# VH-VL binders against RecQ-mediated genome instability protein 1 (rmi1): the designs that were tried, part 14

Target 1, 235 residues: RecQ-mediated genome instability protein 1 (rmi1), of Schizosaccharomyces pombe (q10160)
Amino acid sequence: MNQTTTLSTELTELGVRVQNRWLQSLLDYLAKKHSTGANTTPQLVMQYLVASDIRESTTSEGAAPYIVSEQHNVRIENTMLLQIVRVREIGISIVNQLEYLNDLEELKKLKGQKVIRLVHDESGDEEQNDDDGLTEAQDAVQKGSELKKMCRLILEDSNGQRFWGLERKPIKGIQLSTKLGTKLLVKNVLVRRGVLMLDPNNTTILGGSIEEWDKDYFPKRLIEELKGELSKTKA

## First folded at step 15 (VH-VL)

Design k48 (from k45 with heavy chain W55Y)
Fold by ESMFold2, look of step 19:
Structure k48 (fold): chain C 235 residues (1-235), chain A 123 residues (1-123), chain B 107 residues (1-107)
Amino acid sequence: as target 1 above (235 residues)
Amino acid sequence: QITLKESGPTLVKPTQTLTLTCTFSGFSLSTYGVGVSWIRQPPGKALEWLASIYYDDDKYNNPSLKSRLTVTKDTSKNQVVLTMTNMDPVDTATYYCAREYYGSKGWYAFDIWGQGTLVTVSS
Amino acid sequence: DIQMTQSPSSLSTSVGDRVTITCRASQDIRNYLAWYQQKPGKAPKLLIYAASSLQSGVASRFSGSGSGTDFTFTISSLQPEDVATYFCQQYDSYPYTFGQGTKLEIK
């Protein structure tokens, strides 16, 4: 039993079905480097996998079993590995989202600090706080928290099929600053009108990104995309 | 946008030590699968790999030059430094730094190169 | 060290022609071979990695094939902007080594 088969079996226990060709190329790379003090473990392979394009690195066994957009009231009980193509906040107006993002950029320039992705906190402060006169966007910047209510995702499987996911309940780690290409494991998910109904019980965030997608995206390209979407709502 | 840029002296005398700095932006040398390498090209001749340093501090020198080369990194400054001792006119070349990356589509070779800097070794 | 031998060392062809360049390794390098384009006064640009995989942003007229010791690079229909030197590189093992290059000209 070769190393590739052993690792592939162990990764499958974690919910990930790797392509043998991809795994072999990773092992070849690691062997050439003669990395010291570490054996190749499933955990190490996962570090590379979450940075990969799953269309290259994983098999269709982890993909959606059918055309998701054509389904209604079905449940996908199997575990899927998906990557995030886009994140959109749909519970907060685009205008307030743009204010938040612009304020983050202005604050960063004034302090001269590098861009820092903000950690999501539970957003409910304005409903239970006495701070008058601050917008949701200004409150989030002041408190160092993410602007978050409800996200819609564009998701992609290993076959390149893209479909929507709706955050039915808040999932920690899903916000405007979530890196593009972030990997998710989704299990036992209900599909309604072609949309995956996501929640913390059916969704596990593995992390990662796809460099080509995420490079220079947050917040500048997101701002431009949101401006374009706002202009279309006035047509 | 991802860029690398070589900097250092363009003229050195035989026996002197050359120090070149590769400054890069748009990626981090702390990212899994990232390495930075030095490659040189004598005028009109083939490219020659000199040294590589990786995100996990692994480093390798071309055996033909092993005792002359030292490669180091400063991840906080996005810099990799090559030191090459006992320069000789035969070492006259354009020196490049380049990224090696095991990334989204697998094991790339050198996917991004600096513009290069010509180093002339002359008495 | 693994020697990389390219053929031809130079060629002149017409716009629209198919261009073929070969690269031979002195020992088995599996498929860990890359192809680069270098224009005068410029740094190399990666075109092909893993023998046959097209780098992002590279025109589809470029392709690569081969495994083991014998590799082929093809431009399906030569364009004026393809005037450059092309070279192969193995990255199977240290030291990484490069072919001597093939200078491509338009006649």
Scores: ipSAE 0.787, ipTM 0.911, lowest interface PAE 0.8, mean pLDDT 88
Fold by ESMFold2 at other seeds, look of step 19:
Structure k48 (fold): chain C 235 residues (1-235), chain A 123 residues (1-123), chain B 107 residues (1-107)
Amino acid sequence: as target 1 above (235 residues)
Amino acid sequence: QITLKESGPTLVKPTQTLTLTCTFSGFSLSTYGVGVSWIRQPPGKALEWLASIYYDDDKYNNPSLKSRLTVTKDTSKNQVVLTMTNMDPVDTATYYCAREYYGSKGWYAFDIWGQGTLVTVSS
Amino acid sequence: DIQMTQSPSSLSTSVGDRVTITCRASQDIRNYLAWYQQKPGKAPKLLIYAASSLQSGVASRFSGSGSGTDFTFTISSLQPEDVATYFCQQYDSYPYTFGQGTKLEIK
C-alpha cells in the first residue's frame, strides 16, 4: 500500500473520508518543509483537515446519503463528516442575545484598559429583587460563561448540501462563539422534518474552522446578522 | 483583516547588520500550515526570496545568502525578525514579509503581503 | 535553483483584448506555481495559486493553466486597472524563485 492509501484507510477508521488529491497536496507541502512523509500520521493530517473546507478535502462517502430536507423519521446510520456554517441560539430571545454580545464587548474594553474600580451606581427605583436585578445576558457576562440554552445549526456536507441540525440535548462546544467551519462527526442521527436531531451521543466535535468564514465573525458580524434577523421579524 | 507590516531602519551603512521586524495580525504562527517569509525586490528588478520560518519552527534561508541571514519568531508578539549581516549597496531593496499558508482550500503560495520597506545601503 | 522564464518581457494591448503570458520552469514543479500582480510602488498581490486556482476576491477574468514546466496566465478581457507587472513564482521547492516579470500596458 502506498502512503496515501494507508493514511486514507486509517482516517476512514476515524470516520473521515479524505479526498486523495487533497491528501496528496498536503503530503507534497509537508515533504517540501523537510518533514518526511514517512512520519505523517493520521493525527497530523487531522490537524490540517479540521481547518479545511470539506468540500475540497473529503469525499461524498462521508456526506448525507440523500436530500435531508425531504426526509422525515429516518435514521442516518452511517457516520457523516459535517462543517458548521452558522450557529443560532433559539431558546433565548434575539434581544437578550444582542444584549449579551454587546455587554461582552464592553467588558473586554474595560479589561483592556487595565482599570479596576468599585462602582456605586444606584437605581432610583425601589425594587426587592434578590437575583441582583440582572438579565440572563448580564449574568452570563459577569460570570464569564456562555449564553446557552438550545442551538440550531446550519450544517454542510462534502457535496455542499446544507441542512438544519437541532440540539436535542446540550452538546459541549456548541454555542454562539463556536467557530464557523467547525467539524462534526455525526452518526446514527434521526432526521425529523428535514432536521438532524443532534445530541452528545450522536455528535462528536472535531474542532477547527474555515478562515474565510470565521474571520472577524464573533461577536461583531454575528451582532449585525442578529440585528438583521430581528428587523425581519418586526414587520 | 489579515495584515503584515515591516519595520526597521531605512538607511544602513555598508558592513552593518540589518534587523527587520514583521508584525502581523489576524492570524497566528501557532496555526498549522502557517509560515512567514522575507522577500526583497531591488529597484526595478525581480523578487528574491530570502528566508522562511513556519509554525513548527522549521526555517530555511536562500543558499546564496545563507551565512548572512537569520530568521526568528516570537509567536506571542506576532512577530518575525530577519537579521542580515554585512550589508552592501547591492542589498538596497524593498523588503517584504509575506504569509505562506496551507489552509482551507489547500496549499496557497504567498497569499498576504506586507506593504514593504525600502532599505538603502550607502556610505 | 529552479529558473523561471517568462515571456514576453513586456506587452501592450487594448482594453477588452485577451492577454496571454507564459512561464517556463527549468524542471518539473508539478502544479506548484503562482501568479502575482504588482502595481508600481505596491506589494505583489496573489492572483492564482496551484497553477489554476483563483484566489478569493480576484476577478474571474484572470485564469491560469499548465503543469510540469509550462504554464500560462490569461486575462480574458483586459481592463484599465490591469496595468501592472505580472510575475510567476514556483513554490515546489527551495529556494522559491520568481520570473523576471511581464510589464503589461494599454495601447
Scores: ipSAE 0.785, ipTM 0.908, lowest interface PAE 0.9, mean pLDDT 88

## First folded at step 16 (VH-VL)

Design k53 (from k47 with heavy chain W55Y)
Fold by ESMFold2, fold request of step 20:
Structure k53 (fold): chain C 235 residues (1-235), chain A 123 residues (1-123), chain B 107 residues (1-107)
Amino acid sequence: as target 1 above (235 residues)
Amino acid sequence: QITLKESGPTLVKPTQTLTLTCTFSGFSLSTYGVGVSWIRQPPGKALEWLASIYYDDDKYNNPSLKSRLTVTKDTSKNQVVLTMTNMDPVDTATYYCAREYYGSKGWYAFDIWGQGTLVTVSS
Amino acid sequence: DIQMTQSPSSLSTSVGDRVTITCRASQDIRNYLAWYQQKPGKAPKLLIYAASRLQSGVASRFSGSGSGTDFTFTISSLQPEDVATYFCQQYDSYPYTFGQGTKLEIK
């Protein structure tokens, strides 16, 4: 067995079905850059794979087995590898999400000025007051780093099919700030009215991103997208 | 926005050591698949690759310049530094830093370049 | 070192014309060849990587083909803004090496 076949087999055991051409190009890059290619492990390959576009890096065996939007009350038992195209919070109004994101950007600018004032757990003598404008902003930013009720995702498989996923139970690591292109393994997922019903039992977050999608996205481009969505609901 | 910028002296004397700093933003040298390289272009002539340094501290120098080159990085400062000893008038060139990236679509070559800095070597 | 030879060294042609530039490597570099555009006084810009893949944000009139030792870069319909020097680069092995460039001008 050669290195490509061995790695491909090991990666399949991790739930990932790698395109041979992509794996070969990665091995070529690593062999040229490293003194030897003998240290290439499936774990190292996964580091590159989670930063890849799975339409390039993976085979259709990990894709959805049918047109998801046309299905109701079916279960996809096999493991799919998917990448997150978009994240939307659907349990909180767009207006409130925009307020949160704008407040987060304002505090980011203050940190960039090398003047940072935080509410610290080391100093527990401070009281949060609902009628204090500064306390509300500090609470929103502190709680807003965890702003979440329920997310709906646009997901993409290796064939480029896009479909919705809905959190039925909160999944740690899925929130508005989740990087675009984050890779998921989804197994034994119920499809209802064309939507994958996601929960922590059927979803494993592998991480990663797609640089071209994610650069300069959160929060600035997300704010612009949400404003556009709000204007469509008013039209 | 992803940017790289070269900084350092624009005039050096023969035999002096040149130190150039590449400062970049919008990406990290801790990212798998990222490398930063130095490339120079004498006026009116072809580009010449000098050295590369990668996220995992692998380093490569052009053998034609032997031990004259040292490349180092400071990931926390988003900087890569080239040191080139025993400068000679033939080393007069525009010096660029550029990113090499194994990214979402595979192995890009140098996908982003700095604007370059002209270094003149004369007495 | 892998020698990269471009042809022609310069071109003068008209807006709307098809432009072809070739690059030959002194040994097999598989498909690890890139094409760059460099305008006077500016840094190079990546157009094509892996011999034939178009970089994001690059106009579709640019294309590349070839593998092994012989590679071709094409502008399907020359535009005024395409006046520049174009060069190939192998990145198959160290040292990375560049072609000498092709200066493209409009008649």
Scores: ipSAE 0.786, ipTM 0.907, lowest interface PAE 0.8, mean pLDDT 88
Fold by ESMFold2 at other seeds, look of step 18:
Structure k53 (fold): chain C 235 residues (1-235), chain A 123 residues (1-123), chain B 107 residues (1-107)
Amino acid sequence: as target 1 above (235 residues)
Amino acid sequence: QITLKESGPTLVKPTQTLTLTCTFSGFSLSTYGVGVSWIRQPPGKALEWLASIYYDDDKYNNPSLKSRLTVTKDTSKNQVVLTMTNMDPVDTATYYCAREYYGSKGWYAFDIWGQGTLVTVSS
Amino acid sequence: DIQMTQSPSSLSTSVGDRVTITCRASQDIRNYLAWYQQKPGKAPKLLIYAASRLQSGVASRFSGSGSGTDFTFTISSLQPEDVATYFCQQYDSYPYTFGQGTKLEIK
């Protein structure tokens, strides 16, 4: 019967501290829809939470405890809930990233007709394989894998503070195609020169996105953003 | 870009059954918190909600229209279909489909609407 | 059914004026009230949800307030492009119901 308190407790055990007004509005929506609000599970709440803007849905107890950009060699031992604002690959040149993204766009136009691709590989690609000089971008497209070396993230907490996160070791699920607004749980993270040092041991991907941020982003707007960044380093 | 578009007949005779299709893009009806609704507006009158169907197959009809309404979905085609039986000249209206969404900022009402289609019921 | 009584039914005012439209529900709808703008020949556009929350991409001159049964919609400084009909709608319970609308004109 004490549904809101029970759910909040269960969610806190998962590392998520929800705002009561947000949780109540979700329960009101579910009850009106006759989804039997008395039967709401924390797993169902999490499905809505990972699609939310955590500035609206969560409390500051899960936010950064200070201004991150002003810190050096400090460890944040508490668990933080963060959302990804941007992803950038910094271990591969912007030119190669643009090649990769443009090649992905070309493959989407072909709609993945496998029979044509297999025949071309037998006759044409075997002859072209004499090159052997495939870039990391060309190799990733050929293998159907993500172009990935080392990502830098713009992260945001429930208070709207934005700061950098850097992968010290690759985290599966963090790549150029990662949806904007993806939720992360970060614990016991080292801060160096104002940057969170992320790895698989301190970072858990909860998933999700923010529709308003992610719509029509990958790869079109990412290509435009990378071109703009390339021109700034030149000019 | 997120869009909805209504399609179907623009002229219907009394007693006939109206079938309208809402085709949408940029979102999926399998997404948690998503619903699609039908709303109509008779010329010069207020908007009237007709029916809703949600991601989890919950369905609701306006009681004032009793069992005249059937709403169904085809998630793979991004379509929602309204069937309305026993049409009468008073049912002449512009018919809209619209999205209801519990999204990033909470419970929106109808956040995105189709352009609407005028349906005239005349002998 | 929850009746939504909207007033005034029409109004004419000048560019730069503050515009106020009210909406009263026949029973408590908490804060589940939305405001829409509808221009001639166009579909409604959501401006305000949850009584006071501004929809993304909507100008900050639009605002809403109220809870329970009495709600207010405000345009702080009327612009020429704001000429339209404005509707309130409750979404607290089925059937969802709308106000009759307020036609806003510039003179």
Scores: ipSAE 0.806, ipTM 0.915, lowest interface PAE 0.8, mean pLDDT 88
Fold by ESMFold2 at other seeds, fold request of step 20:
Structure k53 (fold): chain C 235 residues (1-235), chain A 123 residues (1-123), chain B 107 residues (1-107)
Amino acid sequence: as target 1 above (235 residues)
Amino acid sequence: QITLKESGPTLVKPTQTLTLTCTFSGFSLSTYGVGVSWIRQPPGKALEWLASIYYDDDKYNNPSLKSRLTVTKDTSKNQVVLTMTNMDPVDTATYYCAREYYGSKGWYAFDIWGQGTLVTVSS
Amino acid sequence: DIQMTQSPSSLSTSVGDRVTITCRASQDIRNYLAWYQQKPGKAPKLLIYAASRLQSGVASRFSGSGSGTDFTFTISSLQPEDVATYFCQQYDSYPYTFGQGTKLEIK
C-alpha cells in the first residue's frame, strides 16, 4: 500500500509500466521541491514521463515481445509504450517537402521582422482540387496546415529496440513537425514484413518529447536530413 | 541552443540593493521539472546557492540570506529576477543563474549555467 | 546545512594519470550528488549527476560513484584540457551546498 506501489498500479491501468528507480527519483524530487508534501497523482507522473526517455523510465513489460524486424503477419495484442525517433512523410516527394519547410522558415523570419503581408483572399477556399496549379507545399503554407499524406516512423521501445511503423490511415498528431521522443501507446497492431501497421484505432498519442533529440531539430536539421536522403535516393 | 545570461550593475555601494536579471532562451519556465536558480561565488571560494524558482511558482531562499533575497519570474519574458538588499563588501562575488531540470534521464542538478556577472561591493 | 568536504584540496599530476577526488557529506544524501568542472574565469560545467550518471556530451574518461555520504570522482586518463577546479554538490536537501573544490594542475 505504499505510495510507489499504488502509483505503479494506477499507471499500469493507463498502459504504462514505470521503472521503480525512476519513479522513486521523481518522488524524491517532488517531495524536496514541494515542501508542503503535495500529493502525487498518476496524472502528474505522466507529465514527467512523457518528457522522459522510456529506456530510463519504463520496464520491458511495455516493450515489443520479440524482434519486430524478423516478424511477418503477426499481431502484437499487448499494449506497447513507444517513443518516436524519426518521422518521414512518404506520400509526398522530398522536393515538395523541402519546398514546404523552406517556405515555413521564410514565413517565420518575416513574422519576426514585422513585415506587413497582403491579406489572404476569401475564406471559402478550404478544399481545393489537386489540379488547380498550386503545389501541396504552397497549399499547406497558405492554409496554415501541416503537410501530410502518409508517415513512416522510426519507433523505439523500453529495451532500445528500433523498428519501423507505417501509417495505414492518417493519425492526427503525426506529421513532420511531431516532436522527437513523442510517446505512443500501440495496441493490437499487425506486423507486416517487420513493420508495425499503425492506424488511429491501434495508436494513442500521449505526447511529450526528448529534449536532447528535439532541440533545434524542426525544421532546420530535418531539412538537412531530407537533403541527404534525396542525394542517396535520387543518385 | 539553451542559454542563460545575467545582467545588472557590476558595482554597488554598501547598503544598496542589488537587482540582477537572468534572461534565458531555448527552454520555458512553464515546462514541468524546470527551475532557475541563483548561485554566487566569491573570488577563490566555494559556490553558494542563493535562491530557486520553479515552473509551478515554488520558491526557496538560502536561510542564511532569507530576509535579504527576493526571487521572481516572468515566464512570458523568459526572465528570473533576484533582488538582494543591504549589500556588503563580503557579498562581492560572481553571480550566476543556472537551470535545474528533471528531464529525459531524471533529476539533473544544475545542467546549464549562465556566464556569470561579477558584482563588486565597495564604497 | 549539509557540509560537503572534498579531498584533496589540490592535486598536481601528469597527463595520462588516473585522478581520484573524494567528496564526503555530513549526512546521508542518497545519490543526489553532482560533480562540476570549472575553468578559470568560466562558469561551472556539469559532468556527473545522481552520483554516477554522465551528463550528455561529457567525455567518457569522467566517472563518479558512491552513495550515502562517501562519493568518488575519477578521470581515467588525465588530458591537458582537464586542468580545472572540480566541485561536488549535494541536491538532496535545501540549502543546496557545494564542496570547497579541488584544484587540478599538470606537473
Scores: ipSAE 0.791, ipTM 0.910, lowest interface PAE 0.8, mean pLDDT 88
Fold by ESMFold2, look of step 16:
Structure k53 (fold): chain C 235 residues (1-235), chain A 123 residues (1-123), chain B 107 residues (1-107)
Amino acid sequence: as target 1 above (235 residues)
Amino acid sequence: QITLKESGPTLVKPTQTLTLTCTFSGFSLSTYGVGVSWIRQPPGKALEWLASIYYDDDKYNNPSLKSRLTVTKDTSKNQVVLTMTNMDPVDTATYYCAREYYGSKGWYAFDIWGQGTLVTVSS
Amino acid sequence: DIQMTQSPSSLSTSVGDRVTITCRASQDIRNYLAWYQQKPGKAPKLLIYAASRLQSGVASRFSGSGSGTDFTFTISSLQPEDVATYFCQQYDSYPYTFGQGTKLEIK
């Protein structure tokens, strides 16, 4: 059996349709490193694929079947492979998001040292501030959790078409810190007013990133982008 | 940003062992498709590949120098170390570390280089 | 070892001219050839990988072509900042090998 045909079939069962020339290039690289033979599995290929630009690595069979922005109340039943171009939190004010990100930047400057908690975690008393919107950013930093309510995504398919996705229910792993180029499988998704309506039932996070997009993005470049958006909303 | 930097002695006597450290930031040697290589360039001459080490611990040495070269990594420190024994004046060169990557657009060659360090071998 | 032979060894041309450098491998290396630019006292900079793919951030006046054993590097319109030495390199198989280089100067 042809190794590329067998791997392509197995990957298609996982919802991923690879370009033959990309797969051959990966196999050439792996053969040079002497890690080939029976050890090239679909799981190994997926590790490289999630770091790829799907415009290079995958075929249009996994792309949106039409121009998404022109559709309303249509369900895309097929599985699509998409990559995240941008993440925006739309359920929390930009000012609170900037506060959160600036606090994270301060932690980044601590350079390799684990911070010792200087505040007591008091049993039971920590919950009184759970609904405090003004301390939401500080609470997330203290808990080591993500600042999250509801994200809107810019998504891209293998043809380079970009469109919006909206979380109608929180999806674990989608937050401001999600790496740019993260791969998603989206199946049986409703399109409303040109927007994919995402939830945990129709969205699977494969992970990964696109290095050229993600390098030095979170949090510094995100802060700059949000400041620009804030100045526009004041006008 | 992604950077690599070579460090170690700039002057070595013949027969001594050279140890160079490549310290990098902005990527991890635990990432699939990542390798770090050592390449040298004698003054006025072509580049010569010395050794490579990859995320999965695969290692390769230039056969012409294999018995003299050892390459190791410390992924937690973002470091790769080259050890080269029995140095000779002919080994005088600028030594570079560089990243090899199978990344977002496919199989790059050496896409990111350190600035290099000149190592002079003389008595 | 796969020998990489570049020609010419040096050349001197005018700003705006088209520059062509060739690289020949002693055996078939498929498309796994890279082109680098190196300025005095600096590390090489990757320009082209996989024979013809332009590295991110590299000006569009640079291009590459070829497969198998014969490869060509082109600067469509020479700029003053392109004064450098240019190297080809095969990465099809170990040991990786480099061409001797082409020193490019402006008249």
Scores: ipSAE 0.784, ipTM 0.908, lowest interface PAE 0.8, mean pLDDT 88

